# VH-VL binders against GCN5-related N-acetyltransferase 10, chloroplastic (GNAT10): the designs that were tried, part 11

Target 1, 215 residues: GCN5-related N-acetyltransferase 10, chloroplastic (GNAT10), of Arabidopsis thaliana (Mouse-ear cress) (q9c7g6)
Amino acid sequence: CASTESLTSLTQNNAAEIELKYLVSQHGWDVRRLNRDDEDEIRRVSLVQAEAFHIPLALFDDFFFMFFQAEVLSALLYKLKNSPPDRYACLVAEQTSETETLSSSSVVGVVDVTAQTESSVLRYFPGVEEYLYVSGLAVSKSQRRKKMASTLLKACDVLCYLWGFKLLALRAYEDDAAARNLYSNAGYSVVETDPLWTSTWIGRKRRVLMSKRFS

## First folded at step 5 (VH-VL)

Design h12 (framework fv_trastuzumab)
Fold by ESMFold2-Fast, scan of step 5:
Structure h12 (fold): chain C 215 residues (1-215), chain A 120 residues (1-120), chain B 107 residues (1-107)
Amino acid sequence: as target 1 above (215 residues)
Amino acid sequence: EVQLVESGGGLVQPGGSLRLSCAASGFTFSDYYIHWVRQAPGKGLEWVARIYSDSGYTRYADSVKGRFTISADTSKNTAYLQMNSLRAEDTAVYYCAREYDFWSGYFDYWGQGTLVTVSS
Amino acid sequence: DIQMTQSPSSLSASVGDRVTITCRASQSISSYLAWYQQKPGKAPKLLIYKASSLQSGVPSRFSGSRSGTDFTLTISSLQPEDFATYYCQQSYSTPYTFGQGTKVEIK
């Protein structure tokens, strides 16, 4: 008879392999999958993303931040529980350590990678049935962004290769020159820009669809 | 066909230096981790160092840290191991090995090895 | 560092025998374990990866299994070309570490 540990390894071997290994190590940063069994790390990730994507409000900002962070956490938990290991990954960046041991407290960068089949993207890529969508790229306010963000994007390339996908896609705001330059330097090319009239809608900014092709 | 070919081994005195080369062919060099693994005469295998050439990031065994430097030249598809302050215990056949994929950690291809002898 | 304890150090066997080699990790390494075969004067050759996955081109008589921190390499019916030294290797954490090796000798 198999022990509980042996049974867990047999049923979740692929996911455990990705969780415990570094996908990329460069410029003093290690990138790996989020440890889905570590509640502290899940909370840390949601905080990093909430801080990066929060839009400050004039009144009751603390209340709205708390609410926003709860939404980010809820979405992360849902994806971790309901996505197959080769269809969704939350990647975390931490400083290189001498032992390469996993540490939830050292997480300073995050990015999400999700398998998608949306026609709004696939229309530009004849012969492609699905792609990996890169989103939620966030770096802690206390860290240098360029090198860490580049390492996270490199890890997305690795995951695309490992999972057998041929296309990475993402969206950035048209007016966000820093993000667009980061993605361009990582090998992404602009595919399409939202129509000019989208900026007439309340709360909506123009986005650009960018992609990175493999094979 | 995937191939790794080591060169640069030889006889050196304690405190001396040698530079080993690992020439790779038949695959996209920058997509793989390249490792050096050594084997002392009649002994087992010991991991020495690794590099991911696209980023240049490196890892070393404690026994060689500060003395050995791993590097790569992507234009030549070649990895190098610069060995300084050599000691008798560094005597071994040095193998170059490719890590199959970025998260698995197994070596699917090895070179034939190059012998390094440190003696006076 | 993670220590890999391999046993036995050597064994004598005859063609057709079932051979079992064991490797124990000093801590949990999940399934991040590979098995290699090394013949005299040659580089090691990958046999098994991820504890139990057979490398392409390797005969089906080779198999690997895991029980907790204990790993086993089995050769179901030893052939003349299988007389060699076998090594386990963990890749769970750097530094990657190998077992001491098991020499499979002819009786």
Scores: ipSAE 0.006, ipTM 0.443, lowest interface PAE 14.8, mean pLDDT 82

Design h13 (framework fv_trastuzumab)
Fold by ESMFold2-Fast, scan of step 5:
Structure h13 (fold): chain C 215 residues (1-215), chain A 120 residues (1-120), chain B 107 residues (1-107)
Amino acid sequence: as target 1 above (215 residues)
Amino acid sequence: EVQLVESGGGLVQPGGSLRLSCAASGFTFSDYYIHWVRQAPGKGLEWVARIYSDSGYTRYADSVKGRFTISADTSKNTAYLQMNSLRAEDTAVYYCARDLYGWGYYFDYWGQGTLVTVSS
Amino acid sequence: DIQMTQSPSSLSASVGDRVTITCRASQSISSYLAWYQQKPGKAPKLLIYKASSLQSGVPSRFSGSRSGTDFTLTISSLQPEDFATYYCQQSYSTPYTFGQGTKVEIK
């Protein structure tokens, strides 16, 4: 009986969906933790981040991109193996669908959340002993996916609450108005900007520290 | 030889306070979370709190938040559990256990336990 | 919080029997599950970590397996020293939670 067979398959798919809990579902985007048991999803995540953060070179760019992607993948694997599950998470965003089965190929956005105790951050928050650091936010370049980035940031809020942290922190380049506006709209406030002299000719770009507090 | 030794248990009245100690030896204290796990008489295991001594990072079960405080003294290789506003429901054998930071996620060594009885 | 449901709550067995204890997580915990043995009056002892890895010094008759959110502890040939209470524990996220325990008693 084909109807009995179809019903059984549907029930099994529903159970698999329950196993993969979503942290946030808003604006057509679902955000959940990376499936650590899915090697294809891990590779997909490393590709999304590598594409977002790769700085193209005029000569042999394909060769250097290959090495950069391998480095991103190695770092992700290291974090997944060596971090307690309530001190590090890689969050993935996928389009909300009516299907009951999740797929690694649907991942289009990523963000990392890591527990930290750096004095360069904590000195601005007397009484706070630890915080969650938001990094590696990567999304597709299309304008329709701007709400995906905000949904990923809301998922960071949920993790902050679930893990019992009181502070979220991140850094953005001072001259990156788009990123700073995104974070500001998500509830982050500027804490401190790198000193002017740190942006000398042979140096890094100046950054701004932003934070979001709970309780 | 890895050892964890609890002390400080005893009889205390409801509303009272008690401080438990967990003395560690035979390993690098700062490489591990130290956990407190309790067991009421005839009942199962309940996780209470943990600390990572290097960072001071702490976590608590909801049943003890605001009443219990976990701390560590790295110079003495000792973790403490300060228990305030004790209730009859806190009556249990309290164990400390270690969990290797970054590679663990399991309790490979436990102390012998110390009994805390909260009654009139 | 993640709830761990253990079954059965107790079982009676004879030396030489194959014993199976199961534990179900209320959500995905990957393989962050450990099994402990506790004898009367003593602290728990780690048997299995990361769902299927045997702790050093633990007899090979103990094994663990995972199927989704279902976890199994198997004792292939029960010995006299194996009569004890067994607990599963998830360490996927805080608060860490234990199953209610399975008492393995002499038939």
Scores: ipSAE 0.006, ipTM 0.434, lowest interface PAE 15.5, mean pLDDT 81

Design h15 (from h02 with light chain S31K K50A S53Y; framework fv_trastuzumab)
Fold by ESMFold2-Fast, scan of step 5:
Structure h15 (fold): chain C 215 residues (1-215), chain A 120 residues (1-120), chain B 107 residues (1-107)
Amino acid sequence: as target 1 above (215 residues)
Amino acid sequence: EVQLVESGGGLVQPGGSLRLSCAASGFTFSDYYIHWVRQAPGKGLEWVARIYSDSGYTRYADSVKGRFTISADTSKNTAYLQMNSLRAEDTAVYYCARELYGWGYAFDIWGQGTLVTVSS
Amino acid sequence: DIQMTQSPSSLSASVGDRVTITCRASQSISKYLAWYQQKPGKAPKLLIYAASYLQSGVPSRFSGSRSGTDFTLTISSLQPEDFATYYCQQSYSTPYTFGQGTKVEIK
């Protein structure tokens, strides 16, 4: 419903306008911050990520998928509510031709960027106090083109510059050649690979830590 | 028992205002999306508005944007629909309904409905 | 807005008959569709959620299925208490939209 203009309404409108500004427009894809005032867009994002990261189970898979999507949505809502605007961003990708019409249904790619200070990463970067962690990179099953994923990663670079960070970091499974090649092509390099013994544990997969540095 | 109870309906003149209440019991409504759905006499169901009180997120049908405001008081476990600039076309039974958080598929609990009649 | 079209708008059937009601979405809504039963003077009651899951307490004669953007509600053996109007509803995107309803009258 249209609000009566007040200090709170004006502040919210200004923030929403800033959040809808495109960070990158490249290869037919526009990337911007998630519109946190658009519940349909939040739901769409949770669906895209849930579909990308769901591990199918032989028994009750539909039930577990619905539960998993609920958890993804809950986590997203929590992060949007409780994170400072310069410490967390959910980025969405849509077709460039749709710039006049912002629609939750037009969102076909997602990535999360979070400021972190974890020792498991910082131990490899003496003199660095914090970094931006890239996670949750997902593209809609109907739009699986690497140029969209590359544009999302480019938008992460832009946020790194805008927020004043010097380091981007992410983790990928060691055996996921497609993801590792995507990140390498985007300028990331391997920093550390989980020890060989981690693969001896049931359900444990080896991961690689990758990073991209800026001066 | 999980329950939603509406109140506040009545007869109001065109251009008038009315505030509906939806009291939740047996659950914490901030864990759920709460919706208002209306039904004109002898007609079908029409979605009106939605709130998720934990985040403050609200959405409205185009037919009510600028006139209706959905809100919530988490301390009272109650959602409200403030209806301004009422028109004859707003005459309907107004239902409050709960949508499961994150499941997004259905209104599993409905109130009994409260009748709003806009007439001179 | 996503348009939901139900067919038929009304039907008459005998006790024991198999009844099918169809709902078509104007665009993809995945599995975000529910079916409701509404009896005269009462609030709607949830029957089916996520296109095909039966709500707790609902008789097993009710079932839902999906094929693309087409959804069906089936009552395998109609009972006298099934006299009602049935509505489909999408929750994929706001505004949430309902079908126009199907009135089931028992002969």
Scores: ipSAE 0.006, ipTM 0.523, lowest interface PAE 11.5, mean pLDDT 82

Design h22 (framework fv_trastuzumab)
Fold by ESMFold2-Fast, scan of step 5:
Structure h22 (fold): chain C 215 residues (1-215), chain A 120 residues (1-120), chain B 107 residues (1-107)
Amino acid sequence: as target 1 above (215 residues)
Amino acid sequence: EVQLVESGGGLVQPGGSLRLSCAASGFTFSDYYIHWVRQAPGKGLEWVARIYSDSGYTRYADSVKGRFTISADTSKNTAYLQMNSLRAEDTAVYYCARESIWRGYAFDIWGQGTLVTVSS
Amino acid sequence: DIQMTQSPSSLSASVGDRVTITCRASQSISSYLAWYQQKPGKAPKLLIYKASSLQSGVPSRFSGSRSGTDFTLTISSLQPEDFATYYCQQSYSTPYTFGQGTKVEIK
């Protein structure tokens, strides 16, 4: 075997990790790592997340949506390029099939898992040096009533265990009862709530910091 | 107690068929991938097939593709391996094994094995 | 398919010896490698998973390590019950593949 350049070696290792290895299969849903070699799948993921987190505007909404999707895509590409394979993962959910073939068109759910060391989180966990942050959990509108989101969260648990992390953390809006119930049912507990004034002065809704420990 | 128990092995003529069973107990069968792994007399381990029973999702080794079919009956917590067009090269002890995500997808539980002999 | 090359195919050792078995993957498998122990007439038993994690109930004299695509199983002080055949296995990609085995025999 010939040696490879550092960039080529990194992309080869990441691509190998993106092989069709399912982290979780439950309730008709398979969760695996994003195939970084599939440009269509990368675009599909950015679309699913952009649609889930888009805030509609009265004027120029199409333009702002395209801009937002471009930012989501750029962030995803940056993380895929610059993160070690055991410190960042984009997980995708697809409907279970009899063949183990990758298909960008079958991706209907997404979640990001990123290793972080932010003091705003670690201040609540003395003795913890780093944690996995769960973000960008998005389910296609046509699939929101299925058990897909809970399967994505279970896949985050698997990665936490496989990578040797002891803490999972995420943030959810306080008024999003569906999200809070989903996370609570997945084993997350509230740690902190955004200050009350953020809902009136900054014009954003209050969030809660939630965590799940494997100590 | 968590266990897997294989049955259905025996002597069969070349070109014949056998159906192996893998009965699971002590855990929720549909939560796990179940695999068949074989070992020819005096030889090493060879992966044969896997199934995830909740979805019916299957994969096969190239050496058995088109001849073997893996299936599952969740009401009986049992996986099956239907072996058709058997060859002398299929002679082996067949093990059923459970894949554990929490053990890095390793096989944490194995059955005792069932011997399949393909001979005239 | 990912090829797993195990060495040596056999070794002779005495009780109390340090035994080292190596397994090489033909491509990157991250740390998705397990080690199994098999005694004659018995099913394989999981010893090490995720390259270096000890399975519950397995004695601490067993350890695993990874260096790139090279994996090592070490028995720090061989005991009489450790005479067996050992197999490495990758679970990174289907088809799952095993090394050819290493027989640990009495010297």
Scores: ipSAE 0.006, ipTM 0.455, lowest interface PAE 14.7, mean pLDDT 82

Design h23 (framework fv_trastuzumab)
Fold by ESMFold2-Fast, scan of step 5:
Structure h23 (fold): chain C 215 residues (1-215), chain A 119 residues (1-119), chain B 107 residues (1-107)
Amino acid sequence: as target 1 above (215 residues)
Amino acid sequence: EVQLVESGGGLVQPGGSLRLSCAASGFTFSDYYIHWVRQAPGKGLEWVARIYSDSGYTRYADSVKGRFTISADTSKNTAYLQMNSLRAEDTAVYYCAREGYYGYAFDIWGQGTLVTVSS
Amino acid sequence: DIQMTQSPSSLSASVGDRVTITCRASQSISSYLAWYQQKPGKAPKLLIYKASSLQSGVPSRFSGSRSGTDFTLTISSLQPEDFATYYCQQSYSTPYTFGQGTKVEIK
């Protein structure tokens, strides 16, 4: 077998061949699956999602943010460890560059795709037994104006095809016009909206269920 | 009508330089990856370089890395390929191509411009 | 780099024949494979994208299919205007790579 030093030298001399496989490469963004063996990349992903979905509190916000990020990290690690490779994926987006070596610091966008069988969704799709649920779509604040989110959603389409699923589903807040327009432009259609009374509860907003179907 | 038009090809001596232009019309070229693909006389297609002009991101084939530079001027809807240290094996018809959103295939191609590197 | 092996390198067929061209990827490329037609002295023309989707304006006699890392372009009933060289191309990862081409000559 090849020695460690010999293998390392050969790998460095052929850096272009080491580029991770991309699911999508479009609009200046490359999207691939999270490298589950890269601890720094896992931490980066948890930070990007925590920053996107954290709700600031008036008191002790720094403490609660730390707690929230730890929970996001724990959930990610659990899913990576316990999910079959064709039923869960964490997708990461990074800027297209001349650099051959990929870096965890280059990750600026994330989305999760999970196979689900929830009756609350399947009741709207006769003949469908299973669907891919898109969640946790997060883009670093400094990069939001670029086409990264659309490219991440395109990568979800690729996984839907690769894994043999016929349905993608997601939820968005009813009052979030930007998110709804993003999903509509990506081919998603509204299926159902939460009841009006949902918005009367503290901390709860109405959501819409959206779907994208493939033949 | 959506189209790409190449220009700048010609005869050049080994070690010389040429700059190719790819003028886009009928679409917003900064919304797409633009590629250069070449074809040596009687040979197959070889990918050369790509650019996404909105970000300035570029990628090159190993055979041209360090010698060729792809760039873009979004105000002119034009992509460029600056070719330095030209070699006989760079002799080819150079095509400009747009990468479409569906399947990331090259849906629009230019007519090609011939580059001949000869002493 | 992903290697695309195309076969055959050339073939001769009669008008009305069913023609099959195969392309094999050295690794998984999902369905990110396109087929192009190139006539002498002309730029390539996109026929099929994403392995099996027919490009707008392309005759229905052209079709594409995928089986793992093997891809097939089929012309169900060859016409005189189908004299050309055909190329497969992967867009799964950079560098993008083409098959070496198949020349279809009508007898």
Scores: ipSAE 0.006, ipTM 0.458, lowest interface PAE 14.7, mean pLDDT 82

Design k08 (framework fv_rilvegostomig_arm2)
Fold by ESMFold2-Fast, scan of step 5:
Structure k08 (fold): chain C 215 residues (1-215), chain A 117 residues (1-117), chain B 110 residues (1-110)
Amino acid sequence: as target 1 above (215 residues)
Amino acid sequence: QVQLVESGGGVVQPGRSLRLSCAASGFTFDDYGMHWVRQAPGKGLEWVAVIWYDGSNKYYADSVKGRFTISRDNSKNTLYLQMNSLRAEDTAVYYCARGGDYEFDYWGQGTTVTVSS
Amino acid sequence: QSVLTQPPSASGTPGQRVTISCSGSSSNIGSNYVNWYQQLPGTAPKLLIYDNNQRPSGVPDRFSGSQSGTSASLAISGLQSEDEADYFCAAWDDSLSGYVLGGGTQLTVL
């Protein structure tokens, strides 16, 4: 039989886990790690990212969106299953509310953070062996607020500190002024436009590498 | 997951035409340059053509210039290779490949083209 | 008619170090980065080395690349049976305005 002492211990452990659940709570937004045991939340996250990064097609757009969302979902599930908990995180943003237990979960923002060792980044940071790569930053169309995006980026800073990394890196298209301004305001600095070994030869749309040193 | 699926291969007589397609998924197609690379039976790889992300620039191997035309439809996430005036030496498996952060970072499974009389 | 020159074959035993050479000119390897591709029997090629000496995620560190002047080399240390494959070098050629590849090297693990 279970004892009252065991129940008290479990309650304390649960409270400690809840206390550490939210990485950032600012400007009316709570940012936390995706609950990998919640299939509805995983599907919601895949929808938010798919909607943000889907490029509408002239023909069969509904079909291609469905296919794209399925691929986003499959990639997310693969990462959640196969990544160490201190090497990958999917972060979600939801509105701060005292009635959260009575209302449906409304994840409205997402960002991915992945530990990487790619030479295309490390070549610019002598002495750094690995970094955290920020990608997939997406905000629901109904909640496109710069403060939510900046709060998600602040949560990336917190993970960088907690996991012991000293470098955050991301890429943004050179002509995307809104994204570049967002990242600059969050403390990221331009390192390099597309390297010579990529942009000139492969006909790829130009990107800017941006980084944030944690000190 | 990045997926590239080629189609349109087959057996065709010399002097005729064939159009290959490559359906792309799992990435933002119109941000990337796309390539066609071929491999004759028992031989090495030969680069055929490239098209820029927006279709603004195209380059071809000398062996196919004037006969092959690379094109893309970004609205359908599809790459094409129009092959005219086919010759026996065009017999090969044709691969679709992405020009990502590195040349040919992802490849399709290939589609076989056999030019025979 | 391969523009880049590779030996047609190479061989080694498990645990050995094998090197595959790739020779070009000033308009390709001399001016642009070299990539290497591995093709296992019956499969499509896979990117193995890029930017002369860099490895994509998931490629073991026993694979390494180097470049000097108009030549490049792929080195495989601690050779394993699963490394038996065809290996191809590739680079952009400024004079041809296109990518050029080597004829391929068939590696046999004895």
Scores: ipSAE 0.007, ipTM 0.470, lowest interface PAE 9.9, mean pLDDT 81

Design n03 (framework fv_dusigitumab)
Fold by ESMFold2-Fast, scan of step 5:
Structure n03 (fold): chain C 215 residues (1-215), chain A 119 residues (1-119), chain B 111 residues (1-111)
Amino acid sequence: as target 1 above (215 residues)
Amino acid sequence: QVQLVQSGAEVKKPGASVKVSCKASGYTFTSYYINWVRQATGQGLEWMGWINPNSGDTGYAQKFQGRVTMTRNTSISTAYMELSSLRSEDTAVYYCAREWELPDAFDIWGQGTTVTVSS
Amino acid sequence: QSVLTQPPSVSAAPGQKVTISCSGSSSNIGNNYVSWYQQLPGTAPKLLIYENNKRPSGIPDRFSGSKSGTSATLGITGLQTGDEADYYCGTWDSSLDAYVVFGGGTKLTVL
């Protein structure tokens, strides 16, 4: 019942599998969908995002960080379980490798893509009924992180095309010039800025809505 | 107007160090990576490394690892490249260049700094 | 020593078309954007083409780029004497410890 696989057949199968698995392979980074069956990869993703977005406290920070990471993990698990495969994706970036390719510890970048219908966004795009919202962009410490972020955003473009969406949208802080230039270079344009009065709240910073439209 | 202005020519003896500056103007200094590229007389372009002016993160070509240090001073929008243990083979024009992350291109270049290493 | 292969020189007459090739592998040109740079004698390089085939503002449309598989080509139509320069292709290389690689350069002579 068992056949011996030839070296040629194995090589051809591996190439086809790689092409189907990875949405983008560029700048030394491979981007693919999160493997929802790999608990270690899910935990790694939650750690990368928690580290990027947690503000440390001088006292009891270990406890509050663990709580924040658990909240990020719970939100991720909820989205993975309750979202259709063509309405939510968690994308992960790993370094291009020719030998050992799959490891949860190799994941160093993450971005979330979610189908949304918020009227506050759609009011700027007559004729559009829904869009893909890009959020949670996070990269672990790496000397190559700049290329990773742009590759993750390119993978969002690919998903937008594959899922038949015409609009990508995201929000960035108005004073985060590095993020805004990253998004501008990826083809996003500023649509709207949070009203000035919202910045009067303690801890509230103004954000800009940015979008990328496809024909 | 976007421009990068480099420090003047240097003449050094073997074993010395050189530090080249690159002053940015006309754009937000912390929003673009700065790369360093050198060119020996009549030869091609050789990439040395990059610095993220926002974070201070760096990446160096293996050939220069341990001899090159890239830094920046955000208050004066200036990047620096220091090369130590100079050899005659390091005689070249050194360029700084601004990099777009996407499309990943060097769109603005400094005028170049000639470094001559001779005894 | 260049990782990307360019012809060392090309020559053409004014008004003619010339093409400059840049050959690499899957780890560089095959997987990444290609840029082209023009270097006039005694000057810094100038970006001509980015993202395989796009021109920065100010670059005339007689300059064009293309990429097929692991090779890229720079095309110049309506050749002018002011085009006499060295031309370099450049790209990311995902297999090297060094992240950016350049071709060896091509000297264009306008006869």
Scores: ipSAE 0.008, ipTM 0.526, lowest interface PAE 8.5, mean pLDDT 81

Design n04 (framework fv_dalutrafusp)
Fold by ESMFold2-Fast, scan of step 5:
Structure n04 (fold): chain C 215 residues (1-215), chain A 120 residues (1-120), chain B 107 residues (1-107)
Amino acid sequence: as target 1 above (215 residues)
Amino acid sequence: EVQLVQSGAEVKKPGESLKISCKASGYSFTSYYINWVRQMPGKGLEWMGRIYPGDSYTRYAGKFKDQVTISADKSISTAYLQWSSLKASDTAMYYCARELYGWGYAFDIWGQGTLVTVSS
Amino acid sequence: DIQMTQSPSSLSASVGDRVTITCRASQSISSYLNWYQQKPGKAPKLLIYAASSLQSGVPSRFSGSGSGTDFTFTISSLQPEDIATYYCQQSYSTPYTFGQGTKVEIK
């Protein structure tokens, strides 16, 4: 009789369907998982993150930006290939289309969520064995006023719930008032700051650990 | 053909160490969780823990966390379950199983099992 | 931890009978419930995933339904080769947990 679809193909189809489902739709923004089979979307994500975190150089900046974006892309591809689907996600934000079609949307915001067990974080949460770490939050310059970042953080809350984690954690620079206010408004609370001696010894900026807990 | 092949039966004495294996073939080993499941003689199935071979991240059921170690070697597509000191209550059939991504997170491919007998 | 309770623990039925097994979770697990068949001396085999999805290569007489806390597994017309122990398993959160099993025998 007829051959049947392989188990691997069936699960890949289910994963693709889940990846296309929106986690949050608020304030004109839809947030979903990155479509790992869409090479253009992967390139767009790496560009958005590279633009947000690039530090301009005095000479040959365009040349060095090209290398920085390539490194960001390489790291993203590595994580997509080697991370468990329920322990790493790259989340993308796109503007809600009037026609409500996925293919007409453009990615303008990104955040990474990674399961971690670092002792530097867990020491502050007795009884917690692991947490989701929020990083790489980036929004396109033209869209920063439209509450996109808050919607991306809400999507992190949804993943925390769906994956069964009880703790979200992130780090922000102490002197970045805009970032700290964004995270506080999203329900994060300061847990700890880098020791003063670290800053005075190396000249590094101080950071704050912030967390959000769920029962 | 996707398959998991486990090492052969073991007969051990209390206090001895043991490491059993689960070799994967026919798929990308680093892209799927490998789970370990215990079945004591005449009893049901118990989930012990899992590993993601791509980054070697492990999760354990509470009662097994300090009793066993789960590991994997990507170069030979093999997962391991290890005891530092066996006890008679470890006598059981041990299965490894691949976990599907997405809907259900079900165990679609199982090893044939490794019988471990611990007696004096 | 989420506890899974199956009923009945064992049953005997005739060839061609409709067989129903139930599984209850101690808390809502959405549709993250799987059903496995284990024949004597063999490894378990996946039959149903995501509460109601039939695994490739599994006969259509097997089906699953339910969501939340209450789930049902059905064999529409029992065959001799269906003699086995059946297990439900939640995959909603770790640690994953199995029901205690239902032994199906033919009269």
Scores: ipSAE 0.000, ipTM 0.462, lowest interface PAE 15.2, mean pLDDT 82

